# Designs tried in a protein design chat: VHH binders against Enoyl-CoA delta isomerase 1, mitochondrial (ECI1). Part 36

Target 1, 258 residues: Enoyl-CoA delta isomerase 1, mitochondrial (ECI1), of Homo sapiens (Human) (p42126)
Amino acid sequence: QRVLVEPDAGAGVAVMKFKNPPVNSLSLEFLTELVISLEKLENDKSFRGVILTSDRPGVFSAGLDLTEMCGRSPAHYAGYWKAVQELWLRLYQSNLVLVSAINGACPAGGCLVALTCDYRILADNPRYCIGLNETQLGIIAPFWLKDTLENTIGHRAAERALQLGLLFPPAEALQVGIVDQVVPEEQVQSTALSAIAQWMAIPDHARQLTKAMMRKATASRLVTQRDADVQNFVSFISKDSIQKSLQMYLERLKEEKG
Short names: E, the ipSAE of ESMFold2; O, the ipSAE of OpenDDE; V2, 0.75 times the mean of E and O plus 0.25 times the DockQ between their complexes.

## First folded at step 11 (VHH; framework vhh_ozoralizumab_d1)

Design z5 (from y3 with E50V S102P P104S; at its last look DockQ between E and O 0.59; V2 from the best seeds 0.00; counts 0 for: pae O 5.4 > 2)
Fold by OpenDDE, look of step 11:
Structure z5 (fold): chain B 258 residues (1-258), chain A 123 residues (1-123)
Amino acid sequence: as target 1 above (258 residues)
Amino acid sequence: EVQLVESGGGLVQPGGSLRLSCAASGFTFSRYVMYWVRQAPGKGLEWVSVITGSGYFTRYPDSVKGRFTISRDNAKNTLYLQMNSLRPEDTAVYYCAKDKGPTSGRDYGMDVRGQGTLVTVSS
């Protein structure tokens, strides 16, 4: 089990804990479990909010699983990217209140997950950075992810952050607005519970419609361009130069762990 | 009332293929995770496939991975299980099951299932 769900029906809240060793990489199986868990909660009227957090020390999520994008077939790449799109769509358009309790490093795909939430709390640890660092790896963020960041921190800040591939430590993350609160690590969970209660105090119908209205443009654009986006990803990731780079990186990781 | 009706079972030789169907009614089909489960003679109930409401995410146990494919047509309120490379150990009554919705901390929380369809794999 890669996702632990701790429900509190009385409070109308569930905590989803990421437990996919070693660093909560977004493997296909992990993505599947996340969506299944979310869907179950969405279908239970007892729940109105979900807190996303990590059960792995020091890491919220390291992002996409590189093993899913290296040495596989184009069909596999396409399937994997479709799964990533679906996860984003489900999280981004969820009728549930989603709060990220970020208790570890949150780069790339981890940041993607966090950005889909309605509210983000980051532990005050200088080792915990959040951001989209794709460009540092020679990768371009997809338009829907760019839009998500832009909608969070503004156009100029997003433009700078994406081009430079910035990872923000807690103080800077708060300043730029990529997270909403920075608190001591031991207070992250309790703060998340307080925050989600505030959001759930709003009438669901009004809140949900407002959220849908705010996010409709970006979500609809991906829905209408899903196939094109998949093709772009497959074309990019299948390049020999990219595959070589990924392979080298994976080999280095193995050496470091060995 | 939730109703699930399985069909498509039968006798097949080892290495053969079958396609099971499940007609769903009494609930918003597209919103729910659906399962295929099976019970072999003298054995307990085991899951063989799961699919999300949208159909984009599926999971399989190692025992059937690569051989079975779950799919759904939400417009027709129908769940499918394509079974290829069937083995004698696949002999069982196969059930379509609906997710219960509430989270119990379990990976798979099934609610209602149909009457089942018998699949027999034998030479």
Scores: ipSAE 0.021, ipTM 0.402, lowest interface PAE 5.4, mean pLDDT 92
Fold by ESMFold2, look of step 11:
Structure z5 (fold): chain B 258 residues (1-258), chain A 123 residues (1-123)
Amino acid sequence: as target 1 above (258 residues)
Amino acid sequence: EVQLVESGGGLVQPGGSLRLSCAASGFTFSRYVMYWVRQAPGKGLEWVSVITGSGYFTRYPDSVKGRFTISRDNAKNTLYLQMNSLRPEDTAVYYCAKDKGPTSGRDYGMDVRGQGTLVTVSS
């Protein structure tokens, strides 16, 4: 089981804990469990909000699973990217209040998940950074992820952060606006509960329609270009040079664990 | 009122195949996670597949992975289970179920309404 759901129907809140060792990489099976769990909560009228967090402190999510992107067929790459797009669409357009309780490192695909939420709380630990560092790895964030960051921190901060592949420590993350609160590690969960209560104090229908209105243009850009975005990913990841780099990186990780 | 009507069961030899259908009504079918579950004689309900509302994601337990395929046709409000390489231990009454979330308690968030369809795997 890669997603643990701790419901509190009396409060109208559930906690979704990520448990995909070692670093909550977004494997296809983890993406599948995330979307299924989210849809089940969305379909249950007892729940109005969800807190996303890691089952263990230290890593919220390390991002995309490189084993899904190396040594596979083009059909597998297409299926994987569609799953990544689906997770983003489901989170970004969810009728639930989503709060990320970021109790660990949150680079790349982890930041993708956090940026979809209505509110982000980061533990005050200098080792926990958040950001989209794709360019440092020689890859480009997809346009819809760039849009998401731009909507959160503004155009100039986003263009600088993406080009440099910046990861923000807690104080800088708060200053640039990529997170909404920074608190001591032991207070992250309780702060998330307090924050979600603030959102849930707003009448659900009006809040949900307002969120949908604000996010529709960004979501529609992906929906109308979904197939092209998949083909761009498949074309990029299938390049021999990229595959060789991924194989070498994975081999280094295997040797370090041996 | 939610209705789920299973069909397609029968007698089949080991190694054979069957395709089950579930006609759904009384709810917005495309919005809900759906399951196939089974109950062997004297046993409790066992989940054998799950599919998201769009049909995009599916999951299976190890006991049936690679042999069973869940699918849905949202235009026809119909859920399917393709069962291949059937084994005697697959003998059970098969039910489809609508998700109703973890707050339902003892039914584990699965809303079983139909009488099921019997699958018997025997020589």
Scores: ipSAE 0.374, ipTM 0.737, lowest interface PAE 3.3, mean pLDDT 90
ESMFold2 (binder alone), look of step 11: mean pLDDT 83; pTM 0.841

Design z6 (from y3 with R31Y E50V; at its last look DockQ between E and O 0.01; V2 from the best seeds 0.00; counts 0 for: pae O 12.2 > 2, off the site)
Fold by OpenDDE, look of step 11:
Structure z6 (fold): chain B 258 residues (1-258), chain A 123 residues (1-123)
Amino acid sequence: as target 1 above (258 residues)
Amino acid sequence: EVQLVESGGGLVQPGGSLRLSCAASGFTFSYYVMYWVRQAPGKGLEWVSVITGSGYFTRYPDSVKGRFTISRDNAKNTLYLQMNSLRPEDTAVYYCAKDKGSTPGRDYGMDVRGQGTLVTVSS
């Protein structure tokens, strides 16, 4: 089990812990488990809020699993990307209050997950950076992810952050607004509980409709362009130059671990 | 002025129990999330329990789950922590802490805490 769900139905809150060794990479299987877990919680009227956090020390999520995007068939790439889209759509449009308790590094796909949440709390550890660093790897963020970041930190800040592929340490993350609070690591969970309680104090119907209204444009755009987005991804990731780059990167990672 | 005064700490043997109290004043107690936090010697401040204003929601870290119980009496402006099955590693100064509150548009989190009460678990 890669996702640990700790429910408290009486409190109306569940804590979803990422437990996909070693670094909570978003493998196809992990993505699937995340979506399933979220759906279960959404279908249970006992729950109104979910805290997303990591069970892996030092990392919230390292992002997309590069092994899913390297040395595979185009069909696999398509399936993988569809899963990524699905996760984003489900998280981004969730009627549940989602709070990220970011207790580790949060780059790329990890940041994607965090950005879907309603509120983000980051541990005050200089080793824990958050951001979309795709461009540093020669990869461009999809439009729906770009929009998500833009909607969070504003157009100009997002434009700079995406082009430069910035990863923000806690102080800068707070300053730019990519996270809402920075707290000592040992206070991250309690702060998340406080935050989610505040959000849940709002009438659900009004909150949910407002959230839907705020996020509808971006979500609907992906839904209507879902296949085109998949095709774009497949076309891009299948390029020889990109595959070579990814392969080299993976090899380097293996060397560093060895 | 917001005031939090902890009491109930002391020396207890492993496996023993203590009940901490926190008297709150200077604010509408029932409105705010409250915390128990602790600081062991040489360690940082860690949360051990959280409770919403109404008392509806409580949560504990794994380290104390099943052993500690947070509660509150809003009529008495008092926060409680029942600690059972105490362990040496529970030795710390325990603080009652007030949340910043539920003001819309503001960051939430720990605001003010009391002077603390020392809990020592030793054989």
Scores: ipSAE 0.000, ipTM 0.246, lowest interface PAE 12.2, mean pLDDT 92
Fold by ESMFold2, look of step 11:
Structure z6 (fold): chain B 258 residues (1-258), chain A 123 residues (1-123)
Amino acid sequence: as target 1 above (258 residues)
Amino acid sequence: EVQLVESGGGLVQPGGSLRLSCAASGFTFSYYVMYWVRQAPGKGLEWVSVITGSGYFTRYPDSVKGRFTISRDNAKNTLYLQMNSLRPEDTAVYYCAKDKGSTPGRDYGMDVRGQGTLVTVSS
């Protein structure tokens, strides 16, 4: 199993731990287990909130799985991108309180997951950066991820961060507002439990309706353009130059793993 | 009031194909993770596929991956299992199951309500 769910139904909380070695890449299999687990919790009335965290040392999630984006058919790329969109939609619009307990590095697609949450707690370790660094890799964050960052840290900060591909270490992450708290690494889990209890103290129906109202425009923008976004991704990733770059990067990773 | 009615089982030769159906009622079908599970004679329940409420995500154990395909039609409240390249070890009673909910110590539970449909794979 790639997602460990530790339920505490008496408290109304579950901890969802990412366990997709080595670095919690968003493989199709991992995305599948994540959404299945989320849907099961959303439809179990004994749960009101979920803490997302990592079972892998040093990493929350390294982002998109490059093996899903290299040497595959266009149909595979389309299916993969639809899966990524679906994860984002499910998390972003979830009726559960979502708290990310970011106990490791959180670049790119890992930051995508964290940005969907209601609250983000980052371990105070200078090796644990968070951000959307796609432009430093020669790729562009999709518009709905740009929207998500902009909604979190504001237009100017998001504009600068995306163009430069910034990764924020803990102090800077707190200052720019991409995370809500920074705490010692050993306190991340206990802080997440305290935070989720505070959010769950708000009557569920009113909190859920308010979240839906605040997020509706952003979610609808993807829903109405979903097919076009998939086509853009497939067209981009299928370019010979992009495929060659991905293949070289994957070969370097095999050599390093050794 | 939850009802799950399986159909489509029968006798097939090894290498053959069969399509199972499950008619669901008494709950909001599109909201729930659904399973196909099977029980060989004298054994416990084994899941063989799972599908999310929207149908976008599916998962299979290695024993059937590449041979079985789960799907759903939320407009008809119907779950399907397409079984290809059938083997004698696939012989079992097949049930559809609604997700029972998360319980302590389990990742999921399967709520089997119907009589199932028998699939026999033999020469």
Scores: ipSAE 0.235, ipTM 0.665, lowest interface PAE 4.9, mean pLDDT 89
ESMFold2 (binder alone), look of step 11: mean pLDDT 83; pTM 0.833

Design z7 (from y3 with E50L; at its last look DockQ between E and O 0.71; V2 from the best seeds 0.00; counts 0 for: pae E 4.5 > 2)
Fold by ESMFold2, look of step 11:
Structure z7 (fold): chain B 258 residues (1-258), chain A 123 residues (1-123)
Amino acid sequence: as target 1 above (258 residues)
Amino acid sequence: EVQLVESGGGLVQPGGSLRLSCAASGFTFSRYVMYWVRQAPGKGLEWVSLITGSGYFTRYPDSVKGRFTISRDNAKNTLYLQMNSLRPEDTAVYYCAKDKGSTPGRDYGMDVRGQGTLVTVSS
């Protein structure tokens, strides 16, 4: 229900649409449905590729769900972060061709999802930014997400973007390389279909082994340090100053919804 | 050849506990969503629990949420269901199931293969 899957088994492609109102935040329930849906598609030989997109106008995903990170027990924070790690690992190492059809704003955890894909297409709308802006919120991106950005746009661009918490509008996103294509919004879906067909024209076995080889070092760094990364997150998010900041953001969100 | 073998059922008093096991073979266990389903006498199959391949995501219907816990040990290729606070309406044959992987969707394509294990909750 939070993830809509539109199969086209004849083409070997499924469209996975995010439908977690209001802004596709990565709640524990949404993370659960994403991973279940991905696992089912990975085990269905009718499908070779998946297009990730949003069913919510204007938003691809706004990122981590603050209600999972505020006013909870340390055990809850640990469980939540393990779930976020699991989503990233499953997407990053998937044997499916993954294409992001980014039809809305894509900050923070939304960018996390997009960066796992093989190809990223962003709608040409100045309101649709993409990037890892955690530092502007006083939060440090986890090392495995920093590695993912660095692998995508290079060390110097990633170093600058992370320190400043940059969000890239479409033209800048294309220039820095955080997305591969920028097209008019009405062309995003058809462009994603065209792109995924290019990947699927390559023999599956060779393509999949090559992807695994290229991504193994980055994925292994998280796998071997998974518990330490969880402990670091729990320690950080449990700080009084961080909890008060999160409470303030949540109260601000409630006031806006009235 | 995919095989699923359930065990651990028996007769239990209301309020009691049981732990069911499912030994899996013939497939890469850690890659598949696994399910527990049950069939009460004269009823159809009812989904009881679901767990993802890594074991990190689980789901339960309201009828068992808070009382049942699904888990897996991927090193031993074994699926478990811990059932606490058992009620007479939990009486059923319990089956484990592998996701078929040939049907898209989260709750479709369950592959029930074993004989099941009978759980009877009665005084």
Scores: ipSAE 0.274, ipTM 0.685, lowest interface PAE 4.5, mean pLDDT 89
Fold by OpenDDE, look of step 11:
Structure z7 (fold): chain B 258 residues (1-258), chain A 123 residues (1-123)
Amino acid sequence: as target 1 above (258 residues)
Amino acid sequence: EVQLVESGGGLVQPGGSLRLSCAASGFTFSRYVMYWVRQAPGKGLEWVSLITGSGYFTRYPDSVKGRFTISRDNAKNTLYLQMNSLRPEDTAVYYCAKDKGSTPGRDYGMDVRGQGTLVTVSS
């Protein structure tokens, strides 16, 4: 089990804990469990909010699983990217209040997950950075992810952050607005519970419709261009130069762990 | 009332293929995880596939992985199971099942299932 769900029906809240060793990489299996868990919670009227957090020390999520994008078939790449799209769509458009309790490093795909939430709390640890660092790896963020960041921190800040592939430590993350609160690590969970209660105090119908209104443009764009986006990803990731680079990186990782 | 009606079962030779269907009614089909489960003679109930509401995520046990494919048509409120490379050990009554929703402590809580359709794999 890669996702631990701790429900509190009385409070109307569930905590989803990422438990996918070693660093909560977004493998296809992990993505599947996340979406299944979310869907089940959405179908239970007892729940109105979900806190996303990590059960792995020091890391919220390291991002996409490189093993899903290296040495596989184009069909596999397409399937994997569709899964990533679907995860984003489900999280981004969820009728539940979603709060990220970010208790570890949160780069790339981890940041993607966090950005879909309604509210983000980051532990005050200089080792915990959050951001989209795709460009540092020669990768361009998809338009829907770009829009998500832009909608969070503004156009200029997003433009700079994406081009430079910035990872923000807690103080800077708060300043730029990519997270809403920075608190001591031991207070992250309690702060998330307090925050989610505030959001849940709002009438669901009004909140949900407002959220849908705010996010409709970006979500609809992806839905309309879903196949094209997949094709772009497959074309990019299948390049020989990219595959070689990924392979080299994976080999280095193995050596470091060995 | 939730209703699930399975069809498509029958006798098939080892190595053969079969496609099962399940007609769903009485609930918003596209919002729920759906399952195929089976019960072989003298054995307990075993899940063989699940699919999310949108149809983009599927899971299989190792026993059927690579051979079975679950899919759905939400416009038709229909669940499918394509079974290839069938084996004698696949002989069972196959049921379509609806997810219960959030089930604390259980990963795959099922609610209602149909009457089932018999699949017999024999030479």
Scores: ipSAE 0.469, ipTM 0.777, lowest interface PAE 1.2, mean pLDDT 94
ESMFold2 (binder alone), look of step 11: mean pLDDT 82; pTM 0.826

Design z8 (from y3 with E50V S102V; at its last look DockQ between E and O 0.81; V2 from the best seeds 0.00; counts 0 for: pae O 7.0 > 2)
Fold by OpenDDE, look of step 11:
Structure z8 (fold): chain B 258 residues (1-258), chain A 123 residues (1-123)
Amino acid sequence: as target 1 above (258 residues)
Amino acid sequence: EVQLVESGGGLVQPGGSLRLSCAASGFTFSRYVMYWVRQAPGKGLEWVSVITGSGYFTRYPDSVKGRFTISRDNAKNTLYLQMNSLRPEDTAVYYCAKDKGVTPGRDYGMDVRGQGTLVTVSS
């Protein structure tokens, strides 16, 4: 079980805990469990809000699983990216209130997940950084992810952050607006519960329609360009130079763990 | 009223293939996670496949992984299970089931299932 769901129907809230060792990488299997869990909650009228958090110490999510993008077939890359698109679409357009309780490092794909939420709380730990650092690896963010960040922190800030591949520690994350609150680590969960209650106090219909209105442009763009986006990803990730770079990085990771 | 009607079961030899269908009605089919489960003689219920509403995501237990494929046609309100490389231990009544939402303490929560269709794998 890679996703632990702790429901509180009485409160109308469920907590989804990421439990995919070692660092909650977004493997295809993990993505599948996330979407299944989300759909289950969306179809249960007892729930109006979900808190996303990690059950792994020190890490919210390390991001996309590099092993899914290295040394595989183009068909595999395409399938994996479709899964990533679907996860983003489901989270980004969810009628549920989503709050991220970020209790660990949150780079790249982890930040993607966090950015889909309506509200983000980050633990005040200098080791916990959040951001999209794809460019540091020679990778570009897809347009829908760029838009998501831009819609969160503004065009200029997003432009700088993406080009430099910045990872923000808690103080800077709060300042730039990529997270909404920074609190002591032991208060992250309780703060998330308080925050989600505030959002759920709003009439669902009005909240949901407003959210849909705000996010429709970006979501619709991806829906209409899903195949093209997949093709762009496959073409990019399949390049020899990119594959070599990823392979080298994976080897370094193995050496560091060994 | 939610209704699920399974079909496609029968007798097949080991190594053979079979395709099950499930006709769904009484709910918005495309919005719900769907399951195939089975019950062998003298055994309890076992899930053998799950698929999300959109059909993009599927899961299988190790016992059937690589041999079974779940799919759905939301336009036809129909769930499918393609079973290949069938084994005698696959002999069971197979049920289509609808997800009920979140079930505390369970990996997969199901509420309604059909009457089932019998699959017999024998030489």
Scores: ipSAE 0.018, ipTM 0.310, lowest interface PAE 7.0, mean pLDDT 92
Fold by ESMFold2, look of step 11:
Structure z8 (fold): chain B 258 residues (1-258), chain A 123 residues (1-123)
Amino acid sequence: as target 1 above (258 residues)
Amino acid sequence: EVQLVESGGGLVQPGGSLRLSCAASGFTFSRYVMYWVRQAPGKGLEWVSVITGSGYFTRYPDSVKGRFTISRDNAKNTLYLQMNSLRPEDTAVYYCAKDKGVTPGRDYGMDVRGQGTLVTVSS
């Protein structure tokens, strides 16, 4: 089981804990379990909000699974990217209140997940950075993820952060606005419960319609361009130079663990 | 009223194929996770496949992975199970199920409502 769901139907809240060893990489299997769990919660009237957090010490999610993007067929890359798009669309447009309780490092695809939430709480630990650092690997953030970051922290901060592949430690993450709160690590869970209760105090219908209105432009752009976005990803990731770069990064990561 | 009607079962030789259908009504089919579940003689219910509302994600236990394929046609409110390379161990009554939410137990929150369709795999 890669996703542990701890329901509290009486409170209308569930906690989704990421449990995909070693670092909650967004493998195809993990993406599948995330979307299944989210969809089940969305269609259960007992739940109005979900807290996303990690069961893995020190990491929220390390991001996209590079093994899904290296040494595979173009068809595999297309299927993988469709799965990533589907996760983002489902989270970004969810009728649930989503709160990220970011109790560990949150780079790249981990930040993708966190940015879809209504509210983000980061543990005050200098080892727990958040950001979209794909350019450090020679990879380009897709337009819909660039738009999501831009909508969160503004154009200038986003353009600088993406070009440099910045990861923000907690104080800087709060200052730039990529997270909404920074609290001591032991208070992350209780703070998430308090935050989600505040959001759930708003009548569901009005809150949900307002969220849909605010997010429609970004979500619709991906829906309209979905196939083109897949083709762009497949074309880019299939380049020999990119594949060689990814192979070297994977080997470096393997050596660090060996 | 939620209704689920299974069909397509029958007698088949080992190595054969069979395609099950489940006609759904009384709910917004495309919004729900759907399951195929089976019950062999003298055994409890065994989960054999799950599919998300859009159909983009599917999961299978190891016992059927690579042999069974779940699919759905949301325009026709129909769930399918394509079963290939059938084995005697696949003999069971097969049910489709609508997701009924998060449960703490072993049943995956599955709402079984139909009579099922019998699949018998024997020489």
Scores: ipSAE 0.496, ipTM 0.798, lowest interface PAE 2.4, mean pLDDT 90
ESMFold2 (binder alone), look of step 11: mean pLDDT 82; pTM 0.831

